VHH binders against c4kar8. Designs and how they scored, part 210

Target 1, 263 residues: c4kar8
Amino acid sequence: MAELSTPSPASPAPLDGGRGDELEKFTLRGARQILQLLQDLITHRGLITAHTGGGHSFMTAVLKVDEERGRVVLDPSPDPQANRRALAAPRLTCVTQLDGIRIQFPLVGLGEGQDKGRPALFAPLPAEMLRLQRREFYRLQVPLAHELSCLLKAEDLARKPVEVSARVIDIGAGGVAVVVPTGAAEFVIGGTLPACRLALPDGEPIELDLEVRNLNRQTQRNGTEQLRVGLRFAALPRAADTRIQRYIFKTERALNAKARGGL

## First folded at step 14 (VHH)

Design i131 (framework vhh_vobarilizumab_d1)
Fold by ESMFold2-Fast, scan of step 14:
Structure i131 (fold): chain B 263 residues (1-263), chain A 126 residues (1-126)
Amino acid sequence: as target 1 above (263 residues)
Amino acid sequence: EVQLVESGGGLVQPGGSLRLSCAASGFTFSDYAMAWYRQAPGKGRELVAGIDSGGSTSYADSVKGRFTISRDNAKNTLYLQMNSLRPEDTAVYYCARVEVTYYDSGSGSTYEFDYWGQGTLVTVSS
């Protein structure tokens, strides 16, 4: 499996004998809870990354919950190939965030049609949704205006060292997600990128080692494709951890203040 | 109690073959994806091969075509057949159970490993 990776040091405590599945604590199975969470995603216009397998995904959103027909209505991709991959997939894994809390749910039996004269994707309501309420799972979606970047020390297709400036799209206590131009570098899940430089707005770049956790070719809502790379902080120094957390909390508070200002 | 016990490591000459086994207990083995990792002295862990509950396999580029991962659900056992071994394959090999702990918004799925075996040493030397 291309998405397999080594355990994160920031992972939840191991499951010991006599304990239930750790993820069960975060799994919603009540019909009303599921419906309410889907409605919250609609109300907040939450963007969803829908993974179609084979390292591919596309950006979508829940447009509507049809309780009477027991289904969700999703915004199709402007890229017809992304929609074809989604319809051919046995399952979509939908990932999103609401108020810093990661939300994940499967959709099985995707179909296509129209809703109120507009193209739409349809799927039965999920039987479960994962809602991860842990600080270590919190991810701040980085505002484009912040121009956050990470200088990656990686290898090209010929295994030669290369430096790539990657845009940081989300950040949490355990790592960052970045976007990389196609062909700029090769990444191996579980591989370590040494001495990378994370540029936060509040001071000098932070030098740190990053482990590749996941890779995904994502079709954007404008139809363009980019490589998204999930990176884990390896052995993060306390001072760097403090700066990253301060940035996350300050930015989250500023975003909340903006939303409460009538926007 | 979840237990993973590796065996089959040893000293082998370059070009030789070795078969690793991992005996799993304390969980429904057939429901989980499983993986083999290795760690060479002074280096980080490297994913070698993975196999999901349905039998689909994945390999690191460095071992593709030389190593074969397989499973026997009736025996709760994971295997790694290693052929055409090279000195660079010298490492401690670990069996791991795959548990999805979370998915990263915007970055894709992230698979975590919640249980690891003690490891078995493979030394490839002339």
Scores: ipSAE 0.000, ipTM 0.181, lowest interface PAE 10.7, mean pLDDT 78

Design i132 (framework vhh_vobarilizumab_d1)
Fold by ESMFold2-Fast, scan of step 14:
Structure i132 (fold): chain B 263 residues (1-263), chain A 123 residues (1-123)
Amino acid sequence: as target 1 above (263 residues)
Amino acid sequence: EVQLVESGGGLVQPGGSLRLSCAASGFTFSDYAMAWYRQAPGKGRELVAGIDSGGSTSYADSVKGRFTISRDNAKNTLYLQMNSLRPEDTAVYYCARVEVTYYDSGTYEFDYWGQGTLVTVSS
């Protein structure tokens, strides 16, 4: 499994506690903001990875906020062992995402019972929630149907100029990740690819300079090799930045509406 | 320009009913989850009811079975039908767009609130 080196806010793994001071500016402590964020998770039926410690976790969702009792109601795991581990844990670390923003919060004092005759898990409302939105960390997974491409101006193995049309697999405010066939071009981490052209569904291709940030070789199940290239926007005009962000917001909303459009 | 305008509040006796409306403009209403919040005198804001873009609903325990949230995407309007009203339902009711999306901390908040509409339940 080949992975990009830059961590995604969509990662299910808990963030390192040693970043406490840096993460403080992304921590919500207002009761109103916490309630609104929990409500957003309910309305979007956001899947939550709940870490029980010891390397164990289970998938859950917030079913309800019980404001009168000061509690959150969670969907239990279909695995009874996972529920037993959760109930035995002194603390759950819950990790999810909403609109590509990483959300993490603790739950202490988990109990079990019923909500409307169905099994449920209960916990006191969290006193804090982490909402990590860093422009450079967010990556929209590009729908295959959008056929997003970037024309890369690179060099082949003989240092001759070559143009490669690469499929864009993810896009953020800080850059794109693309896939190219192995051997199509030579890439060097820290190298600059000048005057590349990013094709968005609306309007003319955007001309931009890209810096190579990471390289990952991946062998597909059919035995073919592809190269994933992480590229940073080196010098992005305001108009281009606006168009890229508009594409990301519009596509994310459309995907959320489609995926959650009834259940 | 995102705008939310509430209406339908007023004075009503215990056991009475009111229907609140929220007219939304400046965004694609059908793409967003919407909610009703309330703030009673001397208390903080609390969630009353939520409805997502697909029509799934959630309610505070205190209002379950009495209040119904609904939406009309063709009219860009959110509704709250309030039945069997109690003195403790007295509050300013706010319409809110509950979808939060921003990529640069402190640049833009995409949470929007209306001005509110006062509901008074008193004999």
Scores: ipSAE 0.000, ipTM 0.104, lowest interface PAE 16.6, mean pLDDT 75

Design i133 (framework vhh_vobarilizumab_d1)
Fold by ESMFold2-Fast, scan of step 14:
Structure i133 (fold): chain B 263 residues (1-263), chain A 127 residues (1-127)
Amino acid sequence: as target 1 above (263 residues)
Amino acid sequence: EVQLVESGGGLVQPGGSLRLSCAASGFTFSDYAMAWYRQAPGKGRELVAGIDSGGSTSYADSVKGRFTISRDNAKNTLYLQMNSLRPEDTAVYYCARVEVTYYDTSTGSTYYEFDYWGQGTLVTVSS
């Protein structure tokens, strides 16, 4: 087993708590702060990746916070198997991002039921929430219109070399997260993918070595499964780092300008 | 407009039986869990029995084995069959529509929260 990396704030993979004594200073424990943050997630319609363990997760959202009864109401997955895994799990680890800030919290005691005749998941309010604001962990969510891709060199299910064009969903200083169709290739945490090609706008693809840091089989809200792969840049040259940072900065500025312009 | 109208209450001797009915209107009855609760003079409300949209039932320990909750979705009607009645069953019985049904997998318990209830029907068990 290789040492596990700390994933980015936009990555669905949870942060490692064992080496995370430093994360204590970013942990909210005040009841009012927790309620306000959950309400902010409702207001912004924040999508949450809920990790059920064993490399499985599903997309959910907070539908309601019941302050008087001390619980949250969550949107169940349209995939019944994902809901069964969640209910059987001793703990859900919920990961989301709000305005570039990573938010992570546990839910224990998950139950199922109905809210006004519709299926819902219920859990006690979390006793703590991690809110990590450090810019070093910032990841840009890549706009779909950019069609940003990374050509991966991997092995298929028959252990034969295969090249997979994977969609880049987020990008930061330390790596990328990509989406691969389930079954297209095999990945192992700690494995190195040599000579991959990252296609940024306005230039030739960047050739780089990528290390697999996390794997998440995610059920989308429409019930479709996808494999999300977190990849770390190995031995990134300064020129490549500069191009990546320029892309992130330029895209953030364009998105902020559109948001401020309205419409 | 949601309406729940109870009927079937009355005076009965200990060991006797009664069947309560609740006529529901103003909503899609088959989509909702329904419950019966009761309130005796000088006491708080007690949840007696619940039935979810799928037909699964739950009962208070005080009535298990004696009461049966059922529903007829074609008639939009909820029933409570009460057998082996005891003086302590004397109460006003209310039909309620369940807003939230929560099954806690850690405890195996089902919890009900209500958004509508009826006017009630009086059940008196006396010799």
Scores: ipSAE 0.000, ipTM 0.381, lowest interface PAE 11.6, mean pLDDT 81

Design i134 (framework vhh_vobarilizumab_d1)
Fold by ESMFold2-Fast, scan of step 14:
Structure i134 (fold): chain B 263 residues (1-263), chain A 125 residues (1-125)
Amino acid sequence: as target 1 above (263 residues)
Amino acid sequence: EVQLVESGGGLVQPGGSLRLSCAASGFTFSDYAMAWYRQAPGKGRELVAGIDSGGSTSYADSVKGRFTISRDNAKNTLYLQMNSLRPEDTAVYYCARVEVTYRPSGSTEYEFDYWGQGTLVTVSS
């Protein structure tokens, strides 16, 4: 049984742009927002990996935004074959990062020409740009030995308050996934669980509000059913955010060291 | 419309100090590198100092250690602090907008697309 985890936004491969409504809230479609983000890429000298399909890509950068003509100007590859593949492609998928934020956007209708006497690639302004913080998609699978738990304040089937101790199976900067015995409490997507308590090592439990994002029923090895609940941190204090990130980083380092033959 | 307006020039004795300002309008100031140039009578234009959008600075050898370029993006203003002024610093000082193009395929390019009206600095008794 493979656990469902969110892809890392730091991956060099493009994220699935059309598969999840989850990405919609990170997608910019306003013309002014798109122009500002492209200008930010110019200002910060953002290096872009442009994927042309068929496993091919090349490195580029936005040289200029031509607002009057509604176009972006890109640096061509020094490899002529890469430029020919790009011009033949029906779509470029452009991937870059600024200050830990992953940015991804399509370009359609690529052409070639010159900008100030130098070779350049031109494309219409993208209709959308994905702006995604790395933290929002990274999930650490919690080692079984860590015994992380979250005390959930929920309601039973009769709408009576109930407290459920749930095992945390994954954790990210944006939330946790927990497992709960079937029938222990009633959960509804979009519902808020106030004043829950997340137990991390080396400190008191963190009190926080959780929003239910998803529900998935699973059958355990012993034949009993459990409910996997995805929970978003509704409002996360800086101190709590720091403790969660510290736990994730420390655990990743330990797992990485073990994978490399360390102890 | 892009406008650059210099101020702060004047008469000063050798060894004195002046602070030049350049008020920018008509574009997103924080997105551009900016520079100070000067031109003395009968001489060509000389780059004095430059500052990119990230705050990295460069100076002509003739002014290094004496002049400091800085910017205030909230006020859309470029500054040049001039200390230990010499008679040879006498010139009209111009603010310029610099388009910096970083090409992964090649070298960084600099192009000066807009200039101010200038402000006169005279270093003499």
Scores: ipSAE 0.017, ipTM 0.309, lowest interface PAE 6.7, mean pLDDT 81

Design i135 (framework vhh_vobarilizumab_d1)
Fold by ESMFold2-Fast, scan of step 14:
Structure i135 (fold): chain B 263 residues (1-263), chain A 125 residues (1-125)
Amino acid sequence: as target 1 above (263 residues)
Amino acid sequence: EVQLVESGGGLVQPGGSLRLSCAASGFTFSDYAMAWYRQAPGKGRELVAGIDSGGSTSYADSVKGRFTISRDNAKNTLYLQMNSLRPEDTAVYYCAAVEVTYYDSSGSTYEYDYWGQGTLVTVSS
C-alpha cells in the first residue's frame, strides 16, 4: 500500500497566470510576444524545469519554434522514465528565468517524435506566458559550496523550543527555502518563527522573523527523508534587504561568469 | 470576499464518525486545489487530506482508509468523512485553498492563500 501523490496544497503547483488581477500585468497573450519570448529562450539556451505533476519535474530546453505548425519543440530528458511521466501528464508546466526575469508557461498535448533525426518532445504553442519582471519573484539556487544556513527558532513535537540549523537551497527578495531533517522540528503553515539567524558567507548572521508558507516532505537519492520548508521574510529591515540583494546579485554574476568560461 | 467556513465538528466517542463541511465563497471553487489540515493541542498543523481540481486525492498515513475527502463543485463545498475516530484525531480541523504556487529552475514553492477559521473535533468517551 503506497501513499498516493497528488498536486494538492501539500504538493507544489504552478503559478496560474489566468488568475489574480495583479498577474494580468505580467501575462503575455499576443502571438508575436509569445513567439519572441520563446525565441529568446532558444537564443540564450535557457534551462527549463518542466513540472509533470505529483512532485515530478525534469530539465529541458526549447530547441525550436515551428510557427507554421504552431508547435514548440523541447529537448527530451536523458531519463526515459521522466519522458514517460511527461507524456502521461495532462499538463506540463515550464518554468525558467531569463536575465533575472521569471518565465512560466503551460504546455498541453505533449507528444514525442523526431526533429531532424533526433528525439524530441512536441507541444502546441502556449496561449499565454507569464513573464514576472518583479524582483520579489526571483529565486537564486544557492550553490552547495556556500554552505548557506539559517538557524531556525522552532518547536519540537513536544512543543519544547528547539534550534535547527537548516540548509538554504534557494533565496529571493521575499524569502528562502530550507531543508530540515525529518523530525527535527514541527512547523505550522502561517506560523511565525521569531529571531531566526540567516548566515551569509560575508558578515554576521542576519536576525529576522520568518513566516512558514509551505511544507514538502521528500526522500533523497540516499534514502534520507527531508522536509523542505518555504519561509517568507516578515517585515525585513532595509539593511538586511540590502545585504540579501547584494548576496543574490554577486552570486548570480559569479555563476554567469563561470558558465561563460570566466576565471 | 474570499471565505472558507468549516462546520460539522463536535464531540464523538471513539469508533464513531463525523462529516466535516467547508463552504467556499468569493472565488471560482472548481479551479482550486483544496485540503483539510488539523492542529491538535500542543502540536503543529498537519495535512490530513488533499484534493485537486481534477479530483485526485492524497491522505496522511495516519488517516488513510478511515477518512475520505470529496468535493461538490455545484455547491462550492469541500467534505471530509471521518470514520473509526480515535482519541488522537482530536484537533481543530481547517479548510484550505491553494491559489498561488511559484516555480523556478531550483524547484518549487507555494503559498496557501485562503484558510478557514477551523472546527473543533473532540474524540473522547
Scores: ipSAE 0.000, ipTM 0.152, lowest interface PAE 10.8, mean pLDDT 76

Design i136 (framework vhh_vobarilizumab_d1)
Fold by ESMFold2-Fast, scan of step 14:
Parts: structure tokens; C-alpha cells; sequence
Structure i136 (fold): chain B 263 residues (1-263), chain A 125 residues (1-125)
């Protein structure tokens, strides 16, 4: 089974550091290309999830690119704790999406200060940005209007069964990411949630076994924290796979058409 | 087997200088962003300086203008040149890699952080 590993210590680091070989075709290293992509994120008001390590992240955005000082300026969190975690982190891993393409880049040497009298975070321009165009890395950001949800069969702290209705925030070929209400359930990385029900527009809910792959406590732009849970599809029936792929394709097509002012 | 070995720490008077070295083995050093962290007694670890695979550098405000991070990819070695040392620079200094997290379609996260054992720097009269 070609299963991707979880983070360290369950996912040991590569001996040769050969990630560049596999991802090189998706990596932008040209200064002008990096500057243009960052400017595109500003223009499209792209929301960025900045991962600070230890299962923590916060929502931010690129406010500006300071070419003269060679740095990017980010919107700080209204939660002081999220900002302290970010400043203490060895790196931020910034993840966003532009035109359905996943964009990821590291920021090292995060500092704080002010931009035009307002608090800001800043970091040197990244030396590289990943622009992941491969289908298995694609995650459709679920439109809020679709109100797509998944009923999770989980356990509480006392191992009692609980049902949690979770909002689906993104969906891909291999799984979904959901937002779980604070304290609603306990999740264990590698644990299986049996007989969950994914509610797509049109048709009956799809019954799925889901594997917990990651947990992330994300500070929203309003300062509140939410738990994001990454869930892998286990033993997906053909009919369910077809319906999920059709939903992704139709929604992506509609979003692309709307972004271009209609085809 | 991945290994980071720091050296060059010691006792120095205020205003003095030290050069720290970090010898890396077991991975393709040139592909990794590298950093120096420090931890003073009773405090958490803080980022001192970072250098990416392309040679771009960053520094904590407390060390800007005094410390210089550099790398020699041919020798698989990371350096920290520390000038104008102050008593508040007293800490154990750690060499570490900074790897880009990568996510698959299920949202699974991959982290590749390697840390050395540290080298003690004491700034005292």
C-alpha cells in the first residue's frame, strides 16, 4: 500500500533529502515568478493557512511584498497566542490555493513590527514556492453556499460514542478536511471512524469509513480557534467515488467559469 | 542516519567573538534550509538565525548586525559568526534543519526537522 506517512516521529526524515527531485517540477525559484505569485495572492485576496508546527495554524493573508527590503508582510492574528506561536516557530508553512492550484511556501525568520502604523508580521521572501498541479494534491475548497457536511461517528474523552456534524471545508480524491466544534469529540491520528455520512448536494448521504490523518488547531481571522481534521477515504465504493469525483469536477468547472466572468 | 554536530561553544568575555560550526551528515545538506536556535536556562528555544537553500538569510532582532549565519555546501557545514557578545547571549545553541511541510490530498502533513545536541556559549566577565 502506497500510504503517505504521518509527521515525525511516525514519519522519519529522508536520509538523502531527496524531496527536491520529486517536487522540483512544481517548484518556483525565479525571483520574478515568486514576486508575481505573491502579488497574485494579494490581488485575489487569497486566505492563507500558516502552519506553526505542533498541530497549530492560523489564518492570514499577504498584505504586501516589500521588494526593496526583500520581505513579505503578513496580516497578524487578532489572537496574541497565535502570533506568539508563529514568532516562536522555526518556520511557517504557508498553504493556500489559487485557481484550483495548491500553493505552498515556507517563511523563515518571522518578525513583528508595524506597517503604516498597524501591527504586521514580516519575513524574508521565500527562496521557493510549490505550485502543485498534480491531481492527487488537488483539494477543492468547498463553497460555503454548498453547506457540505459530514456526520462523524466518533468517541468522546470517556470513549462513549458520539455523533458530530462537521462542516467540510475541502475535498479531494483521497479525503476531506472538516471543521469540528470545540470539544465535540476525541480524534486519534490513525484511528478509523466507521459509517460516517457525507452529505453531497443531490442524493442520499454517502456512507464512508474515514481514517484520521491529521489534526490542526486553527486560529481564525476573528481570533477564535477551531479544530480541523483531515480524513482519508477508506475502502471507497465505486458509486461513492464516482459521485465525489463528479461533485469535485462540476464545482471546479463552475468556479473556473465564474472566475473568468462566465464562459 | 541523520546527524548534526555542533562545535565552537565556550566561555568568552562581553564584547568577544565566537564562531559556531554544525557538521551535517546522512542527508543532502544543500537541499535544506538551516537554522540556529538557542535556549537560555529556564527559557524556551528561540530562533537566532536562518539560511535557506538559496543562501537568503534572516536574523532575530536581538542579534541583527552582530551575528552572521553562513553555509558551506561542499563541506556540509553551517556556521554562526557571533560578534559583540553580551551576557544575555548566554545559552545552549542548536543547529537544526527547517523542512517544508507537504500535504497530500487527505491533508496529511510531513515534517523533517533534525536537531543537534547543542553547544554551550557562556558570556561572562
Amino acid sequence: as target 1 above (263 residues)
Amino acid sequence: EVQLVESGGGLVQPGGSLRLSCAASGFTFSDYAMAWYRQAPGKGRELVAGIDSGGSTSYADSVKGRFTISRDNAKNTLYLQMNSLRPEDTAVYYCATIEVEYYDSSGEVYEFDYWGQGTLVTVSS
Scores: ipSAE 0.007, ipTM 0.184, lowest interface PAE 9.2, mean pLDDT 79

Design i137 (framework vhh_vobarilizumab_d1)
Fold by ESMFold2-Fast, scan of step 14:
Structure i137 (fold): chain B 263 residues (1-263), chain A 125 residues (1-125)
Amino acid sequence: as target 1 above (263 residues)
Amino acid sequence: EVQLVESGGGLVQPGGSLRLSCAASGFTFSDYAMAWYRQAPGKGRELVAGIDSGGSTSYADSVKGRFTISRDNAKNTLYLQMNSLRPEDTAVYYCARLEGVTYYDSSGYEYFDYWGQGTLVTVSS
């Protein structure tokens, strides 16, 4: 029989409902929200990568939103071939970033013309925009060399207090996943573990309350059984949230640099 | 050097079974979530199944109940057991490593940081 597994909502692992279903909660469909987000891209001069299909893309930007005509005005590429590919494409997939938030939206019915005497590309306003606040779903796989740990305050089978030092295997803004030896403590989905201590490399351990979200058994190479426990941060002080996010961003940046160094 | 090498593809009749394997090297396999993707002729890549470092699994609706993803950390190997195969399962299957970062292709949705060269599965009479 298959083991039941409820993945953490913040896990980047592939989801049962499909990625489209999970991304729906981050999709803006309100006309006012779409207009405001496009205006924010103009204000912050956000650069957009527009994908035209077949592995082709070009850099653009939103120059203005024409609310009366229901269209967006885009900066054309300095490469005429890129503009021809864009105009021939049935759809553009536009990807950008604003304040660490990933924004993605489709444009259909691209045309060309002039704006204040300068060449411009025009498209109807998108009906939807994806706005991914990375922290809502992102989980960093913790490098083993970092030796991140969390001291859990839990209970044994007889409901007596026990402290367990657990290795942190992944971390996000919403929680951590840890591994503990099978039988070290009893965990109940939905149960709260108060006053646990999360150790990060850059300072004193962070004291916080954790809620048990999921449980999965794993057997290691040496035959040791371990339990993977998904834990949600119940309430995270701003200072703790800042430290966790700083660790995530620094580690992600270092891992991305290391991955590219082999090219 | 991160390397992922798929094997086990081939021609199979509808209703048949195949087991795909992916040999991983150049990284600590047990630390990473892994996935199987596929790409059918004329279509974009589709995430088929995933397994995290703790052994939690997830599946695309199109394969749920028919495919089983598993891993052997002692052998640095990822598996995909494919049962009750259908003609629409015909595709190149790719092993992928996940680092918790989302990557977008021209279709908008591709969630992996490294993948192998793929292995072809053809379901036909």
Scores: ipSAE 0.000, ipTM 0.124, lowest interface PAE 14.3, mean pLDDT 76

Design i138 (framework vhh_vobarilizumab_d1)
Fold by ESMFold2-Fast, scan of step 14:
Parts: sequence; C-alpha cells; structure tokens
Structure i138 (fold): chain B 263 residues (1-263), chain A 125 residues (1-125)
Amino acid sequence: as target 1 above (263 residues)
Amino acid sequence: EVQLVESGGGLVQPGGSLRLSCAASGFTFSDYAMAWYRQAPGKGRELVAGIDSGGSTSYADSVKGRFTISRDNAKNTLYLQMNSLRPEDTAVYYCARDEVTYYDSSGYYEGFDYWGQGTLVTVSS
C-alpha cells in the first residue's frame, strides 16, 4: 500500500477543507471597491509585506494606482535580490493592515520599469482583495517603544538547548510573530517550543508553549533581511489570555487616540 | 467534497512535450483561481503556473515560454501544456485550488488549500 509522505518545512501540507472556504465572505471583487481600498493604503501610507514564495518576502508600499492602464505601482526593494525574486515569482501575496483590519491580495504578472524617472514595480490590479473583519484575524503591530520580547527556549543547529530573546513585532489572540537573528536557533514548522516567556510591559513574564507555524526571511525597507517566526499559543491559560487581550486592547486604544490627536 | 485528480504524467525524453490535466469536483470551478505546483526529488514544492477565474495567467521564470496553463470551465478541467522539457522539469506535478495566502491570530495559512495526489513527470534519455 501507498504511504503518505510527511511534508518538509519547505513544503508544508496545504490547508484542505478548512479556512479557504470561510474567507469567501471577506473577499472583495468589485473593481471600485478594490480601487478605493488601494487608494486608502496610499493615503494611510500602509506598509505591505509582499511574499514572493520560498519563505521570502520584502517590505513595499503602493505608490499609485493607474486606473486607465489597470495597474498598481509598487515601491521596489533597495535589495536587488529581493526584486529579482519578486519578478521571478508567478505571484506575490501582499499582506497589510488598515485601521486594525488585515488586508491581503495577490499580484500576478509583476514587471519593472520607471515611474517619473525612478525605478518601480508594476502589476495589473488584483482581481480580488481580502478584508478580514474578524477578531481572530486581528494582529496588533507592537510599538517599538514597548520593547516587547519573548524568550524562546529552542535548539541550535547542533540540537543543543539555546535561549533566544526575540523581539515581538505583532501579537493577536492566537499567537505572536517574532524577529530573531539568522542562525540564532533552529526553527522547524510544527515544532513546539516549551516554557517560553512572553514579557508584557507590566507584570511578570507569561510562561507558555509556542508552536512554530511559519518562517519567513523578510527584506526590510532599508534592504536588510530579518527572520520572522510565526508562533501559535499551543496551550494558553485563562489568566494569560486575559492579560494578552488587555494589552492588545489598551495599546490599540492608545494608538488610535494618538492618531486622532495629531498623526 | 473538494477533489482534484491529476493525469497525463509519464516518461519523456529531453525536448519532448506532455499535457497534464486536472479534473475538479465538489466546488464551483469557474469561481476559483487554479495553479500547478511541482516537487522535485529532495526539494520543496514550487509554484510553476497560475490562472485566475478571468483567465489571466502567470508563470515561474524557469518555465515561461515553455509551459502554457489553461482552463475549461465547462468541463471543470485545468491543463498544463509542457513543451521543450528538460531534465530539471522532473517532478511530481500537483493541481491546486488557489486561495489568497492569509495570516490569522492562530498562525499562517497557505494560499493553496486543496491539492490533488499529483502526477509524476520524468524527463530522461
């Protein structure tokens, strides 16, 4: 009899019979809705993470929308290798946030050229955009001033125990995303990191088990590369869940108040 | 239930051609973007070609000009025409229903949420 192969970290098993069907109700397909949402991203200077496949992404932004030609113009990476990966990819998956709402869309047929004499990336307008208006999809972008960290108990490439203090870049009800130096530890998709410690600004660190959900080498706006690790809360005590939700709510409220107050 | 069944793989000499087919059932085929992925021995899966519900196509640079993706919505079938095949094209080819990649508070999900069993293509003299 045939055996099912275990997918490698480079080729995780696809999500089948699951959330893809549930996302249809959040999918925008109207041309005017898509144009308006892209324009809102320009107006709010929304940073976009563009995933090029193979665990690679780069930070970009929509510079303009050309309605007459049906194209979007993107800010190229200062890293030429990131641009080459993007141009070689059959599709980019763009992820961003607007007013706490997760927005995702595909770009197909990426090309490069010039816009007003400057290098630019061009793509046809996306046929669809996701606007995920659910609490479970909300990710708070952690303010740099909070210096939020998570002490990860992991293993190095030789399978020796190592502790890595990772910066938390976003947090939601189900998990966190952290940035670690490349080579600081070995991360395997589906692996469990036991007894990690999440440090919130107030109170003692929260001890919790984290499951590695994704790995991504992200090229930043300055051209440097960071390893982003997505971590799911494997078992979250009620008290810890309450503290995390209060931090998210309080921080979002403060950020929204500051934005209304003069940003 | 969603089902994707690939066929058309086989052994072919370098420079040869093959046409892969994917029969889809259990969903409204015309509403979804579809894609072909491949996985070579010892390597991860890579996206080789995509086609959206409107018929717009995209290709990985390594296959551009040699492969053509197409769809027949009346037959619920996706195709991949492969010309000028190279030994480097040797892989299991997978049909996938393409969804936008997304993040949620519990983690990360792939953009392709339904895959077939695959069909083997071997390019060798």
Scores: ipSAE 0.006, ipTM 0.270, lowest interface PAE 9.3, mean pLDDT 80

Design i139 (framework vhh_vobarilizumab_d1)
Fold by ESMFold2-Fast, scan of step 14:
Structure i139 (fold): chain B 263 residues (1-263), chain A 125 residues (1-125)
Amino acid sequence: as target 1 above (263 residues)
Amino acid sequence: EVQLVESGGGLVQPGGSLRLSCAASGFTFSDYAMAWYRQAPGKGRELVAGIDSGGSTSYADSVKGRFTISRDNAKNTLYLQMNSLRPEDTAVYYCAKGEVYYYESSGSYYDFDYWGQGTLVTVSS
């Protein structure tokens, strides 16, 4: 009696997985990564919404990955009409969530058969899987004790090159927010600052290009004005991306441990 | 370049114990998360246990309480202590290097994109 049926699942519409730079960062194309993710869906018995086009979808699950035959085995719908639509569709778009991570992948060439004497659907392994980690939107408030700085290469009010050491107040996978004294340099939204240097507590400074995203003036307690500058990482190498993520993870874990220990 | 060499596999009876080792070279071992994966005949590769650079561990539900992952950074070596072994644990066991370790406020995960040649564990009587 305590077990309740969920009304029709609130399945989000499929994202356009071919869309630009933003989604490509989250697209898995390696055979090993695809196999691992499919196996994770089996282990957690993840429910998948399979979209067959024309506004139609059905609930399924990955039952098995057949690596020798290069196939995925799916649980058929209890609705025979849904299975017929799926088999007639040129492509299925599969959408699921696992532990707060959105997963989406195409299946092409769906067939029907049996697995261990039970009806099953099967398809070739997907060539790609979208796995959305929202790291690009996370902002770590930088502890003041870390004294994080970024050396900016900009222009002064007279349009002459100037280097400004800016204090980093927050950091994410996609960029940093810094503060500079008002009048130290001129910034233009959409402008690029080349060859800036981000100093993390561990290791040598990271050289990177930064794009100006936003500007905000703020007044300090002593009455002096500061400029808050939001900066996006441009063309960030994988090694630099890894170092920044490691810093964010390490710092967040330390802050979480400190918060629990304090109370 | 990166090299991972697993050892310690063998034949054991159900309820027995075995310790696997992975010797790592070609990278700064202490900076990376490491993991053990396994692949049984006719099945996909399964994550068994992971350990990050700080020593925090994670385990698959099927092995929790029975397996212990550990590392020796001075020796560049990863270990898997396997207790109370079952026939279902029969597999080739692979050592893996984490390329990146990501964190999100809702959770954390490991991205493993390199592994060794494996060592066979057979649990049978």
Scores: ipSAE 0.000, ipTM 0.154, lowest interface PAE 10.6, mean pLDDT 79

